# VHH binders against Uncharacterized protein MJ0119, part 6

Target 1, 224 residues: Uncharacterized protein MJ0119, of Methanocaldococcus jannaschii (q57583)
Amino acid sequence: MDSWNMKGSKMVDVNEITKYLPGFNCGACGYKRCDLFAEALLNKDVKLEDCPFLLRERFKENYEKLKEILKIKGKIKKEEKYIGVIDGYEADFLLKPLPNECSCRETLLIMDKKELKVGDYIRYRPLGCPIPHFAKIIDEYHGFYIIHVVGPSHRITGEKIEYKDVGIAIVVAFEGIVEGKVPEVGKTVKFIPKHCMMQKVHSGVVVQVEGKRVYIEGIDLKVF

## First folded at step 1 (VHH)

Design i04 (framework vhh_7uia_1)
Fold by ESMFold2-Fast, scan of step 1:
Structure i04 (fold): chain B 224 residues (1-224), chain A 123 residues (1-123)
Amino acid sequence: as target 1 above (224 residues)
Amino acid sequence: QLQLVETGGGLVKPGGSLRLSCVVSGFTFDDYAMAWVRQAPGKELEWVSSISWSGGSTYYEDSVKGRFTISTDNAKNTLYLQMSSLKPEDTAVYYCATYPEYYLSGSYDFDYWGQGTQVTVSS
């Protein structure tokens, strides 16, 4: 939330910097307005010394104050980019777990005929992912299973957890909290589930939105 | 047989440092992704950091940026996580994970996850 909060305060930070700039809007720094130069300073696209007036004796106090402000606020990021680690694709947002949950919710289509119930632990490989996942079934809906991805905790604690191997499962939906711009219902989006080991970009269609909580269906047959 | 073994966890006071190591044995790969993931008791499974297979580009979760450093020693087939300025909220079991190059023995024959190592940050 802090990165979101910092982005929400960007205009306030631009105004705070602008009030200490000479205010001439003269273009000498390469920007026609001082507020545009202030924004460029926050983005680290330019340096204070690009304004020729800030180095003059009359603006020495302004220069020193601006250096202090930029030490704190010059770390405010440009609009966040979420880049898939392996494939290099850019995502629209990061999808985080619902409050107090250990992972985003995944909805699975499991083709294995094994009997499964809520509370069971499973081992599956998502179609399109080379890494086996360990999960707990938290809900069931018309033959689909809703799960939390968990780590292989039995290897650490020695707990006798039986993971039912269901082979390859198709992840048909994700549910979680958006970090970044909240999408509109019906939009096709790219996102990274926070729990993804590979931080790979996923795609899907937004089916439901409630505040920052979204439900995304990822069946590729819907997208072409 | 691919095997991942994490070491270096332990008890440390807030502000302290630890270095986690993950030794990849059975195979040597230059083209793979490696990640550190953590899970605290009762908390979410959280991705912490990754190294890209495309040349060692590093990526970090926002809460650990500037405090943690991910690196590899390809000659030793080892992944590291150098942790500094540790906070109580960093307390978790830390796992390493990798995607090795595919081969015919089947994708389920390997532990793509390590066994994990406990990090406890407490006074």
Scores: ipSAE 0.011, ipTM 0.438, lowest interface PAE 9.4, mean pLDDT 75

Design i05 (framework vhh_7uia_1)
Fold by ESMFold2-Fast, scan of step 1:
Structure i05 (fold): chain B 224 residues (1-224), chain A 122 residues (1-122)
Amino acid sequence: as target 1 above (224 residues)
Amino acid sequence: QLQLVETGGGLVKPGGSLRLSCVVSGFTFSSYYMAWVRQAPGKELEWVSSISGSGGYTYYEDSVKGRFTISTDNAKNTLYLQMSSLKPEDTAVYYCAKEFWSGYSPDLYDYWGQGTQVTVSS
């Protein structure tokens, strides 16, 4: 269990791991700094393969060395359980916002005929959710709208914001940072978006993975 | 086939401004996140900023927020970094880089350009 880890210094172990990482501090693995990724590796929160640069040929020796070190020093821990509040189902992971963003990104199919543009604030109800959402459109492509959920906070702060009501929208994708075990491309997953007001377990199919960053499509607000 | 060519670096005084450019060829520019990464003297590479292929999403390292602006011109296949309020700590070689996506990018090529030197000195 943990007894073998108690013989070492955690900071010494983090430093030993960090010196073999690429050192780009690029955030591609979901952490701002390589030393934070090293700590996550020791805690079994991430895999070496979550660093996209580490699998390059020039880091091949580093990768093998890190595998040896983590075999000896890596902590075995019970995976944290993520339980949906409203219906009690277990999720595979939490989905957190990308760095410096206020919510996970949602991609919406909006069937309302209103003219919408990037920067607009909208009110929508996700199909399958009883709660209206307030959001800002941050991008658009091929008729889909990518949004940040801003919640009801603007109604509390008194900021003058004009929300366009678009009615029911279908949430077709989520993008964010995994807290927990990172899934593989093609897997069906259960997850809780951190910004979800009901903390309800969602399901979907993983389409893209880069470190801890994932893009999930085929979204459902129910679990099988 | 894939090329990234950085220009626009130079010597500036503290508080000055520079605009870096990266001309891209050999891949669909708007399909990938693009990044600026820098290497300060005696240090390893540090991520500075990223922009989505659509140009709608931008991310910045905390030390450059409010001072640097990343942007793209998809018609010119060009990535920019507008740098203002420059500090001696910003002295580095700046590299243009393509972000990687698992499962969608079988491309094994090296995605770093040749770099452009920025020196902030009084």
Scores: ipSAE 0.000, ipTM 0.115, lowest interface PAE 20.6, mean pLDDT 75

Design i06 (framework vhh_7uia_1)
Fold by ESMFold2-Fast, scan of step 1:
Structure i06 (fold): chain B 224 residues (1-224), chain A 124 residues (1-124)
Amino acid sequence: as target 1 above (224 residues)
Amino acid sequence: QLQLVETGGGLVKPGGSLRLSCVVSGFTFSNYAMAWVRQAPGKELEWVSSISSGGDSTYYEDSVKGRFTISTDNAKNTLYLQMSSLKPEDTAVYYCAAVRYTWSGDEYTYFDYWGQGTQVTVSS
């Protein structure tokens, strides 16, 4: 297991936007309260320039801060249901990659006796999934292989990559960033790994939680 | 498992047209973005075109923009590539691929394909 860094996964919310607004609640932007204007900005219903005070010299730094925040944010997250695309089951949350990583981390039990090392590219079919997966081994832990799921990049980018076919692998754990309600350690949860090509609901037991980063062990190798 | 079967290749003269077809079986077609990838003799694989799930967005390699059109028929689980103004440089084996893009674009691209592809030869 590698070091944990949760900073890059923080979602922007109404409070972070409102802090940098003038706070006059004057209605000049078309909203009676600055927090309502912040909500409208997050929904892309208005522009920063609709607040005349943000264009004044006193608020120049606030305007630049707000541009940065709005550039990297999403819309205000309402309570949303995460529904599996193939079978329609509901998940508790979406599991996203760790910052700057190309997929959630999967921990694999590979029963094939091929010689494997960190840095190798593999082709495998997860038990309970009909689609072959292509992955890069990023770590090894007590005989398990930790991988990033990648596509066969040689077909998209022209990069020549040799994949070792390991057959069926058992996915025993997932690690990533929660989008939605963060679970407690020990809870059985349903989740959709963002990188899952079928967007199927998976289940597991939460083993570790640090902010929005979770490590989930699969007690069911196939849920939906 | 997901299967893709390519047809429609052949020999055509420069300036001619061909329509490639790819029939998808085993899964709901509209859940995937679809792509065409080609390999010219003695060269690496080259991405040609993609269409988003649902068919509302299309993307093309610069060398084929304005000449090729990618489309889908969801009711028939079929992907098409309409090729016009064909050039000798378009000579290649064309493969159909089912791909998925996340919010990070091509970083999470996967594809599954079946068969040998379909040969397109552009020669006088």
Scores: ipSAE 0.000, ipTM 0.195, lowest interface PAE 11.6, mean pLDDT 72

Design i07 (framework vhh_7uia_1)
Fold by ESMFold2-Fast, scan of step 1:
Parts: sequence; structure tokens; C-alpha cells
Structure i07 (fold): chain B 224 residues (1-224), chain A 124 residues (1-124)
Amino acid sequence: as target 1 above (224 residues)
Amino acid sequence: QLQLVETGGGLVKPGGSLRLSCVVSGFTFSSYDMAWVRQAPGKELEWVSSISGSGGSTYYEDSVKGRFTISTDNAKNTLYLQMSSLKPEDTAVYYCARSPWYELYKLGDSYDYWGQGTQVTVSS
């Protein structure tokens, strides 16, 4: 729970920057709200010029003020790297769950012929992963199943959940919120899904970006 | 059971307003881009507006920009289209449509499920 709302100095900086942003919350800069863009500016994930309205004459004074604020407050760079703990590979970013969700969303291709419905709990082993996963089906799309990984904790606590074993499944996509530099559509990326039990680096192609929310498809079955 | 159910259509005078609603069930609303698509009598389907599953990005056909507003209420699994300054040219059956957002390489394409439609008639 490391939200900017919990970090006093970062929240003060975000609020000071947001004051001079246009306030349209239009998404044109790639972020759904101006305060999220302000946070990204402080993290050096974006440039002021990524907001098209700041380049207009009406916002010229705001732009100059923001440059001075970022010159002072943006001086401390975080040299944080995202390293997979098993193999030591570096990822471009961490992929976090959507707000109030227990895991990133995975899209599965399941070959098993059991009747599956939204709301069902399943046990699967991802192709290329040695560990069985426990998940809840949250949606279905043209034979693909979208799931939340619920982990094995429910088994350990003695909670009685019936899991349908579907065997090996192919994880074809991940969806979540980027922590780190937001990628561009079409790029091949390395990332760590926060819910991954082994914290291994995964690879894929970015298919869609909306602010910090990304959808990544597996281009090959590499897990680092 | 997957359903998209539109309501809120009706007869309105030019310059009037209507709010269309689309209640979805059987899928996670926030996982999908949603769209409003209309069909006027004797015409082809025309894309009107789209919204991302996160609600952060909205898109509009040029003829409705500034007059129509698309929005979502994830707690109610409901998509809305607020229509203002209605014109006779807006007369059509309005459909709610779903698309997986990862497949929207071109806005308004690749809808996989549609509602039954709701009739909007703008006449004096």
C-alpha cells in the first residue's frame, strides 16, 4: 500500500504540480487524471510536453512555473531497478493489479473440456512455470478465460473452495497498472507481475495503453 | 448469461435531451471498452462514441462532439449516453456494444456483443 496519498512529501509535491496543470482530466497526456500525470512528472516517467494544453499560449505561465517546480523537486532521481529474484533478469516495469483487485488480470487459453463459468475457481499450471496456480474466473471472451490469481492461501487457511483442475494453461495476456516507465503500444517489454509467486521477469508485446493501464500479450513463452 | 440491455429512448423535440442507459450482466464491465452505435432508417450502422473500461478515455464521432457525453458507473455495471441539443439527424436506433479493449487497434471496430437497441426519435 505505497500510494502517493500515504507519502506526505510526495503528495505535497503532486498537489503543487497539479495546481498548475490544466485540470481537464481528459486523458490526452496518457493519464486519466491530471494528478496522475503530476505524479508521473515527479517520477520522470513523462515530460511536460506530453500535455498538449500546456504548450498553448493560455497556459504559457503555467508551463514556465511547472518547469521551475520540477527543476527543484524533480532533482532526486530514484535509481530503482526491477530485478527478477530467481534468475536476476531486469524488467522494464512492475505490473500491479487494477485498483481494489487481488491480482493482475491474466487471460488464459484452457484446453481442458470441463464446463467452466464466470465465478468458478480453477487450478492450473501456467506453461513454463513449475508452480500450480489457483484462480477465480472473472470473465470469458471467445474461448479465453480472464482470471484473478487468488494464491494458495485459501487452501492453507482451511477455507473450503472447490477448485476445478484444468491442467496446463497458456497465459496469453496480462492486464494491470504500470509501476515504472509506461511503455508504448507495439513495444516488446519485460515486466514482473506483482502477484507472481516467483517474481520472475515475463515478456510480451504491449497491445493497448490507457494512462498507466496496459494490456500485454505473450509474443513468446519467455519467463525469466 | 451475457446481456446488454438499453433503456432511455423516446420521442423528443429538437434541442431536447435524453439519457440512454445500458445495463450489462455476465461479464466484468471494467474489463471492456464500450461503445454506442446507431442506425438511422435505411442507413448503415454509425459509430457514435466509445469509452475505455477504466473510464479514462472517451471518443466521439465529429457530429456529436460537444453534444453527447459517454460515461460509466462500474458499481451499477451501467453505460450511459447523455444526449443534449438533439437534432432530427440524431433519429436512430441506438445500440450498446462491447469490445475487448486490447483489440481496439481502430476505434469502433471489433464489437463482439450488442444490445437489442433503443429507439430515439427527434421530431417537431
Scores: ipSAE 0.000, ipTM 0.205, lowest interface PAE 16.7, mean pLDDT 76

Design i08 (framework vhh_7uia_1)
Fold by ESMFold2-Fast, scan of step 1:
Structure i08 (fold): chain B 224 residues (1-224), chain A 124 residues (1-124)
Amino acid sequence: as target 1 above (224 residues)
Amino acid sequence: QLQLVETGGGLVKPGGSLRLSCVVSGFTFSSYAMAWVRQAPGKELEWVSSIYSGGGSTYYEDSVKGRFTISTDNAKNTLYLQMSSLKPEDTAVYYCAKGTLYWDYPESSGFDYWGQGTQVTVSS
């Protein structure tokens, strides 16, 4: 071991896994960087099969090695401090999906004139995010669309899905389960949606709290 | 048939610049992630940079960040790699590759269509 403390030990574990990943940092697994995917693997948030390159014949040896490493190390205890990977800002909490849902709920303002209905799959780029998102419309409320981000399409592999491209959409609300300190109604908060591929700190105003379930409104404004 | 044709390689001095171009045909350019991959003499293939044409997202190998810029011209079906501050260790054959679809590519091979390669030599 090169590390003398717990933070260095966790980084050593992440580095050990990252060495056997393809190293393309391509985003296909839903994470911008391979080291973020390695951390998610250690936390049991994703599976090795979520990286499409590990399923290819030339990475078969890497895949087997990674299975052995992950079997030995098990789950690493979650850090209490939530830091956005891209910007380094500290978040107040992590926002997780509601039980049995694949992502936090996002409420979108869509300006595109395409006819949309509940059950439709869409492609959009959130204002302020360089990465297109793929989503399923799960509800409609006064002209806003509530969606689940379905993430990278490999998580839905095998289905024939037609995505309607709606261009840029403004995310006006998030709903999910807090991991960390539960905020009070009316507070401006910083949070990381678990499904965010960039693991970027988001901000908004808490409108509703029910136990650990929160509804946060506001244009996705990143502040200090 | 699918084709990827690289040009722009050559001999350059350390600190110099080159722009590689890759003209593609036979597929919808904007529907695929495109990449540059290189192979230095006696070494393994090394991924250099990728671009996701639908979203414009770009990714780089750590050793080339800040020095190389990947871009596309969808009207010309052309992928570019602008290389600056070139180092002797950048000497390699550079390949244009058709990669995965933006998020998920059901093809078994990650980069199954490659160009012929273009030689970049950085020496004094």
Scores: ipSAE 0.000, ipTM 0.110, lowest interface PAE 17.4, mean pLDDT 73

Design i09 (framework vhh_7uia_1)
Fold by ESMFold2-Fast, scan of step 1:
Structure i09 (fold): chain B 224 residues (1-224), chain A 124 residues (1-124)
Amino acid sequence: as target 1 above (224 residues)
Amino acid sequence: QLQLVETGGGLVKPGGSLRLSCVVSGFTFSEYAMAWVRQAPGKELEWVSSISWSGGSTYYEDSVKGRFTISTDNAKNTLYLQMSSLKPEDTAVYYCAALGYDYPFYESSQYDYWGQGTQVTVSS
């Protein structure tokens, strides 16, 4: 199965840093795994000193190497501003896929009365987006369909996939991993789903938070 | 009129690098998503990489991820594909393509404008 793998450059940077971390995955820095701490270091969410082992004599060379790498990455890293491409609005964070998934999860309200089941491929246009999306249904919940947006490799590589055209769908929720400032439950947020072709700022209310994993609901076409 | 002209192809050994360029005339990148699409002899078109309307987002086919980098120079109206760690299976004619706002940028049949292609051959 083809999927959109958009973690290339950032995952390489995470792996470069993780190599010099102690590798204990002990949770002492506040993260369950050293690669999650490496990602947080790149995002400037934490300091090297939050890992108590890096300050020990045994890891002195690792600490100095990590300072050098982070200083270089700090120079090439753009400011932590997430600006929507089309409308120019600033988002609070980017929403990334859950681990080992090809896109953020979208929950769809589909008005078309077609027979749909988990595993089906669909073509839909999100309400408020001019671009058709191609997706695989991964779950169903109370009449809503949870989907992954699938990449062009499914179609261009010659794999024959039958897409059911469902027309316009309302995206009622997103679930993924926050890149940037993690919001609190109940807050209204602006965010950009990493898989969004237009890189458009979306809005919604945070319903659930667990670490950096968030579930966001929004059909707020107007609130004011 | 609207034209896309690719350059930079050639013969290279496995593990080598090439940079493809696509000079765009008659429109601006802010109006179109841009892509690289390749075709090996006797095979179908294969999407390789895309860059969003303002250059803020890049997407890659799994087989080239980590090896290829798509970028733009807006001042020169030029699209690039930096290819590294080239493999024999990367041998193909490479096309740049532009997609208007109203179509899904990753659907190759929907691209509005295409270049003439540039040949990349990876062999030793």
Scores: ipSAE 0.000, ipTM 0.165, lowest interface PAE 13.8, mean pLDDT 73

Design i10 (framework vhh_7uia_1)
Fold by ESMFold2-Fast, scan of step 1:
Structure i10 (fold): chain B 224 residues (1-224), chain A 124 residues (1-124)
Amino acid sequence: as target 1 above (224 residues)
Amino acid sequence: QLQLVETGGGLVKPGGSLRLSCVVSGFTFSSYSMAWVRQAPGKELEWVSSISGSGGSTYYEDSVKGRFTISTDNAKNTLYLQMSSLKPEDTAVYYCAKFPYYDILTGYEWFDPWGQGTQVTVSS
């Protein structure tokens, strides 16, 4: 068989699906472009419902058309298991960074009295984690700090970065993109943040779902 | 003072091999879990491999399974990452990390898990 014909057929299928997607290239489905999401749909790596716009009234006809196309052209792929490296527990899913971000978003309760602002670099040890983390504050909300774990970026870029040591911080929430089965709001879940150096299973309660983007609160490093 | 020092990086052609070393000073690490993590410029931190202090069980990220081998020499307090069949996608600064963290009162002075790192560049 001619591999060029196989490639051409695949691109026609991707284009056929992409025509009916919203075209926003917004990243909410976990992919930076709608055509990449279309390819993932054909491979059964994702579901139509992972795009938060397809279930809205404006796109109802698009959703029904896509459902018909994918019923004919796709095969169901078995989901992988996610096992914690240190503790050996099975997680429900892997949590990946939002598109164009260097880590999942963590929300911290910082008890240190240092003056902190968005854009500051900090060093902290998460309560329940034996390893200090290096992070950049990306947002602030009513005394909570939202951060990216950046590692020692000054080692990579050569920039002079001052890390403010805030001691122990409590991680109260994670936000990211689900790889695996998307949970429902209100469910208690087990997950592995992709940036976690221990690859340890975390637990929490899902408080918001938008496609594959989830926000999880009540974080614990203990699972039973 | 507990320190981690990574060495062994360098420039290598695709398909080549390198061995990274991480020397732990101040304590014997035979009872600790150790990990390798990497970061390319402008990209996310990525866990690569771990070895448990109890029994030496090893674990690998899917993209490196069969190509990388993590090991320890407890007498030398040294963690290794043997890398084979290197790809351009493996280009990153590699860091080692130690567990557990002993001193919660003086943690900043006791433990720097990120160290200096060691640069691996895979190119022709």
Scores: ipSAE 0.000, ipTM 0.432, lowest interface PAE 11.2, mean pLDDT 77

Design u01 (framework vhh_7ubx_2)
Fold by ESMFold2-Fast, scan of step 1:
Structure u01 (fold): chain B 224 residues (1-224), chain A 122 residues (1-122)
Amino acid sequence: as target 1 above (224 residues)
Amino acid sequence: QVQLVESGGGLVQPGGSLRLSCAASGFTFSSYWMTWVRQAPGKGPEWIATISSGGSTMRDDSTKGRFTISRDNAKNTLYLQMTSLKPEDTALYYCARDYPRWGSYYYGMDVRGPGTQVTVSS
């Protein structure tokens, strides 16, 4: 086909960027594959530093080449504003699920002493939220439960799932991929979990950062 | 409740091969990154390889031509195929998972198995 020829040679394309990326397809940059991250770089939707491996010594040459290519293409676009729907507060960023996951990871302190195991489906009301949540337990760590919010799946997939009602739970942490400006460890941040049905601004302290992947702790309600 | 148990170690002659296994239980194995690490007597731990939940691998350059990490999510098992073994490969080999709450690849040391001993000698 003439489509490519009539438009002229594209000076920088996805393959030109992808060959200098680590190739791990690890998802830490927020994209499932390195070529999707390369496409996002060309569209000026992300920054090079969102890939945690490019800043390591063994990829220094790749990083320098990619910096040069990106300068030829132009600057990365400025981040967007994120406004909570219910409260109207501005968040620092949107927190998205890890690649291939249905929601951000939440860590719960469950006050009910009901016997729970990994793989169980639960119904809970987060402290400070009026809406019941439906979740699947994906891990347990020293009495805390890590979950994915799955919604009432019998209304989505048509299958019947048994949910164990655990009453009120305290969400003590969130983990996911940042959309927007990546925070530094130790900072107090405002964010909107993408899976939040109310799209409410949450707050917490950043405990860990790896590229765009962040772990945020916060069990206190804050008024901004 | 998370448990990792390694197996497949033993005595092997130089130039030989071994396949190590790591059986995982108590968590959704397919959702986590997994890592192999070894420690020889008198040395610190050495990272060997990591495999993502999607199957992408990262390997130490000094061993990547001889060692291959893989996973079988249906069996909740992680593998390390070792070929062309050398006396310097003698070590305790253990598996570890990515620490899901921290978002860091190197916090995979958070949960590890007891290890399986590999000895390369005549």
Scores: ipSAE 0.000, ipTM 0.201, lowest interface PAE 14.9, mean pLDDT 76

Design u02 (framework vhh_7ubx_2)
Fold by ESMFold2-Fast, scan of step 1:
Structure u02 (fold): chain B 224 residues (1-224), chain A 121 residues (1-121)
Amino acid sequence: as target 1 above (224 residues)
Amino acid sequence: QVQLVESGGGLVQPGGSLRLSCAASGFTVSSNYMTWVRQAPGKGPEWIATIYSGGSTMRDDSTKGRFTISRDNAKNTLYLQMTSLKPEDTALYYCAKEWGYYDSSGYLDYRGPGTQVTVSS
């Protein structure tokens, strides 16, 4: 496609944007491919900072080139509104699973003395949630367990899965991709994990941000 | 306590092959995005490949026909298999953890010290 200079209302080619993007197609910006992110940049649906790699030293020149190309288009006015189903509280954003994962990552403090390892399936009730959760342990970090919520999939597929019952667990952190306005590190936020069965508004402190990928710590209830 | 240690580099003739290893400690490679990056003398860093927590991979178009990223979850080790090596592949190769709770404290990625690959006759 053709692109014009400032004298005409020329379209900027998606390829003109894509060639300066990292090309990872990693999904951290919320899009499966860099060319889809380029399209979203042209439509002002996202900002350059939503790509975690553009602010790194190796891409500094790419970032400056992209800022130059995109300088004209302004201002998406529309505020997304995320309302918790059960309690009616408004959240700052939705938290989606990381690319290729079945749920947001939850970090659990499990007080049960049962021996657990990566790959185990567990049944737990999050503190502050009346519904039992079914999960697979995907990692362990200093005695905390990182899990994916599997849900009732074992009932759907007919697979016989042994779930180790660990009782009540405290969800101490969430990790995922932001849908909505990306928060800054240190900010206290309200969010809805997309995999939450009750679609309840959770709260926590943002510990890490990289593009649209965030890590949030705190008990999964609104506090602020 | 978290460490990445690359190995497997060395001197190799054009057309040769090498397998680079990245041994991780203090965190689990299967639960994180893991990346290989190289830096040639006098040039900036160049991304080579990433493997996602789920096992899918993305590779740079210029090398994807010759380089393959993989991991061994039991050994907590990342690999880069390099074939048909060219003089232009001469660089310091780094293993990097791109994102995760385990040892990232902010906007910067965590990477190892690197392993030198030299392709010449």
Scores: ipSAE 0.000, ipTM 0.153, lowest interface PAE 16.6, mean pLDDT 75

Design u03 (framework vhh_7ubx_2)
Fold by ESMFold2-Fast, scan of step 1:
Structure u03 (fold): chain B 224 residues (1-224), chain A 122 residues (1-122)
Amino acid sequence: as target 1 above (224 residues)
Amino acid sequence: QVQLVESGGGLVQPGGSLRLSCAASGFTFSDYYMTWVRQAPGKGPEWIATISSGGSTMRDDSTKGRFTISRDNAKNTLYLQMTSLKPEDTALYYCATDRWGYSYGLDAFDIRGPGTQVTVSS
């Protein structure tokens, strides 16, 4: 790899795109760095609207310039299909963990009266799911608990994790990064959380969208 | 109305440390996600870290390990502890929140403070 290695490569185009991106490297688009998002834009793996900052007034000219560049330089990409394996239902998108997180965030209403705090490990069964879940409490808001699910591949390496059994919990919301078409606020959507062991299609209402990051909730969330 | 006021910036030597503060008023601070952002001369804004109402954090990979975000809800104050400062950390640092207390302050330009200048030089 010498000083000419990048001449005529896609890195030239990536640099042209990156110049007009906000430069926040915030991860909201699903990529840790803006130049990685630029590469994904050129490959048509993502949309400009997946960056929440490009839709703000300050970046209006950047957004228009990027649309012009991408009309010329972008690749053609085929639409993906997301099918739940158990029931065969089609989802609108996959929901991935936020950057640097081990699972999508779930927001729980826990009925049990045990004393719980951020950092605690819990065992619960989601209402409507036959499988017990193991999770770490990562936040609390107005009596709801936000958790990360511990997957079967996460082993306890020598140190014992004490799980507090809280019985049945109601999962009232999911938060994560969209893989696929980003929905609009207020829409009812079908999605597959990547951490879901059964890979079933879930439904809910989109409450918040920030680029590719979405918060989905509903009184009557369903797993298909 | 929402007001955010940063302080604690100044001139510091390479390898030094600074603690920035952001004083909040006009809203229920404890309910809001809070964010630190910086903007270096001639560069675009760079997100540093976000902290939830409950204290969970999300940090930029390039600065994590040197910078720590924290909050004191009793004092309505957000903090950024900076260690092992480098000349490249020279920037205007500002805090921000959004109208939705759960979005990690991604809308940093709508509700933000005026900033505090950090200059890392000999």
Scores: ipSAE 0.000, ipTM 0.215, lowest interface PAE 15.9, mean pLDDT 75

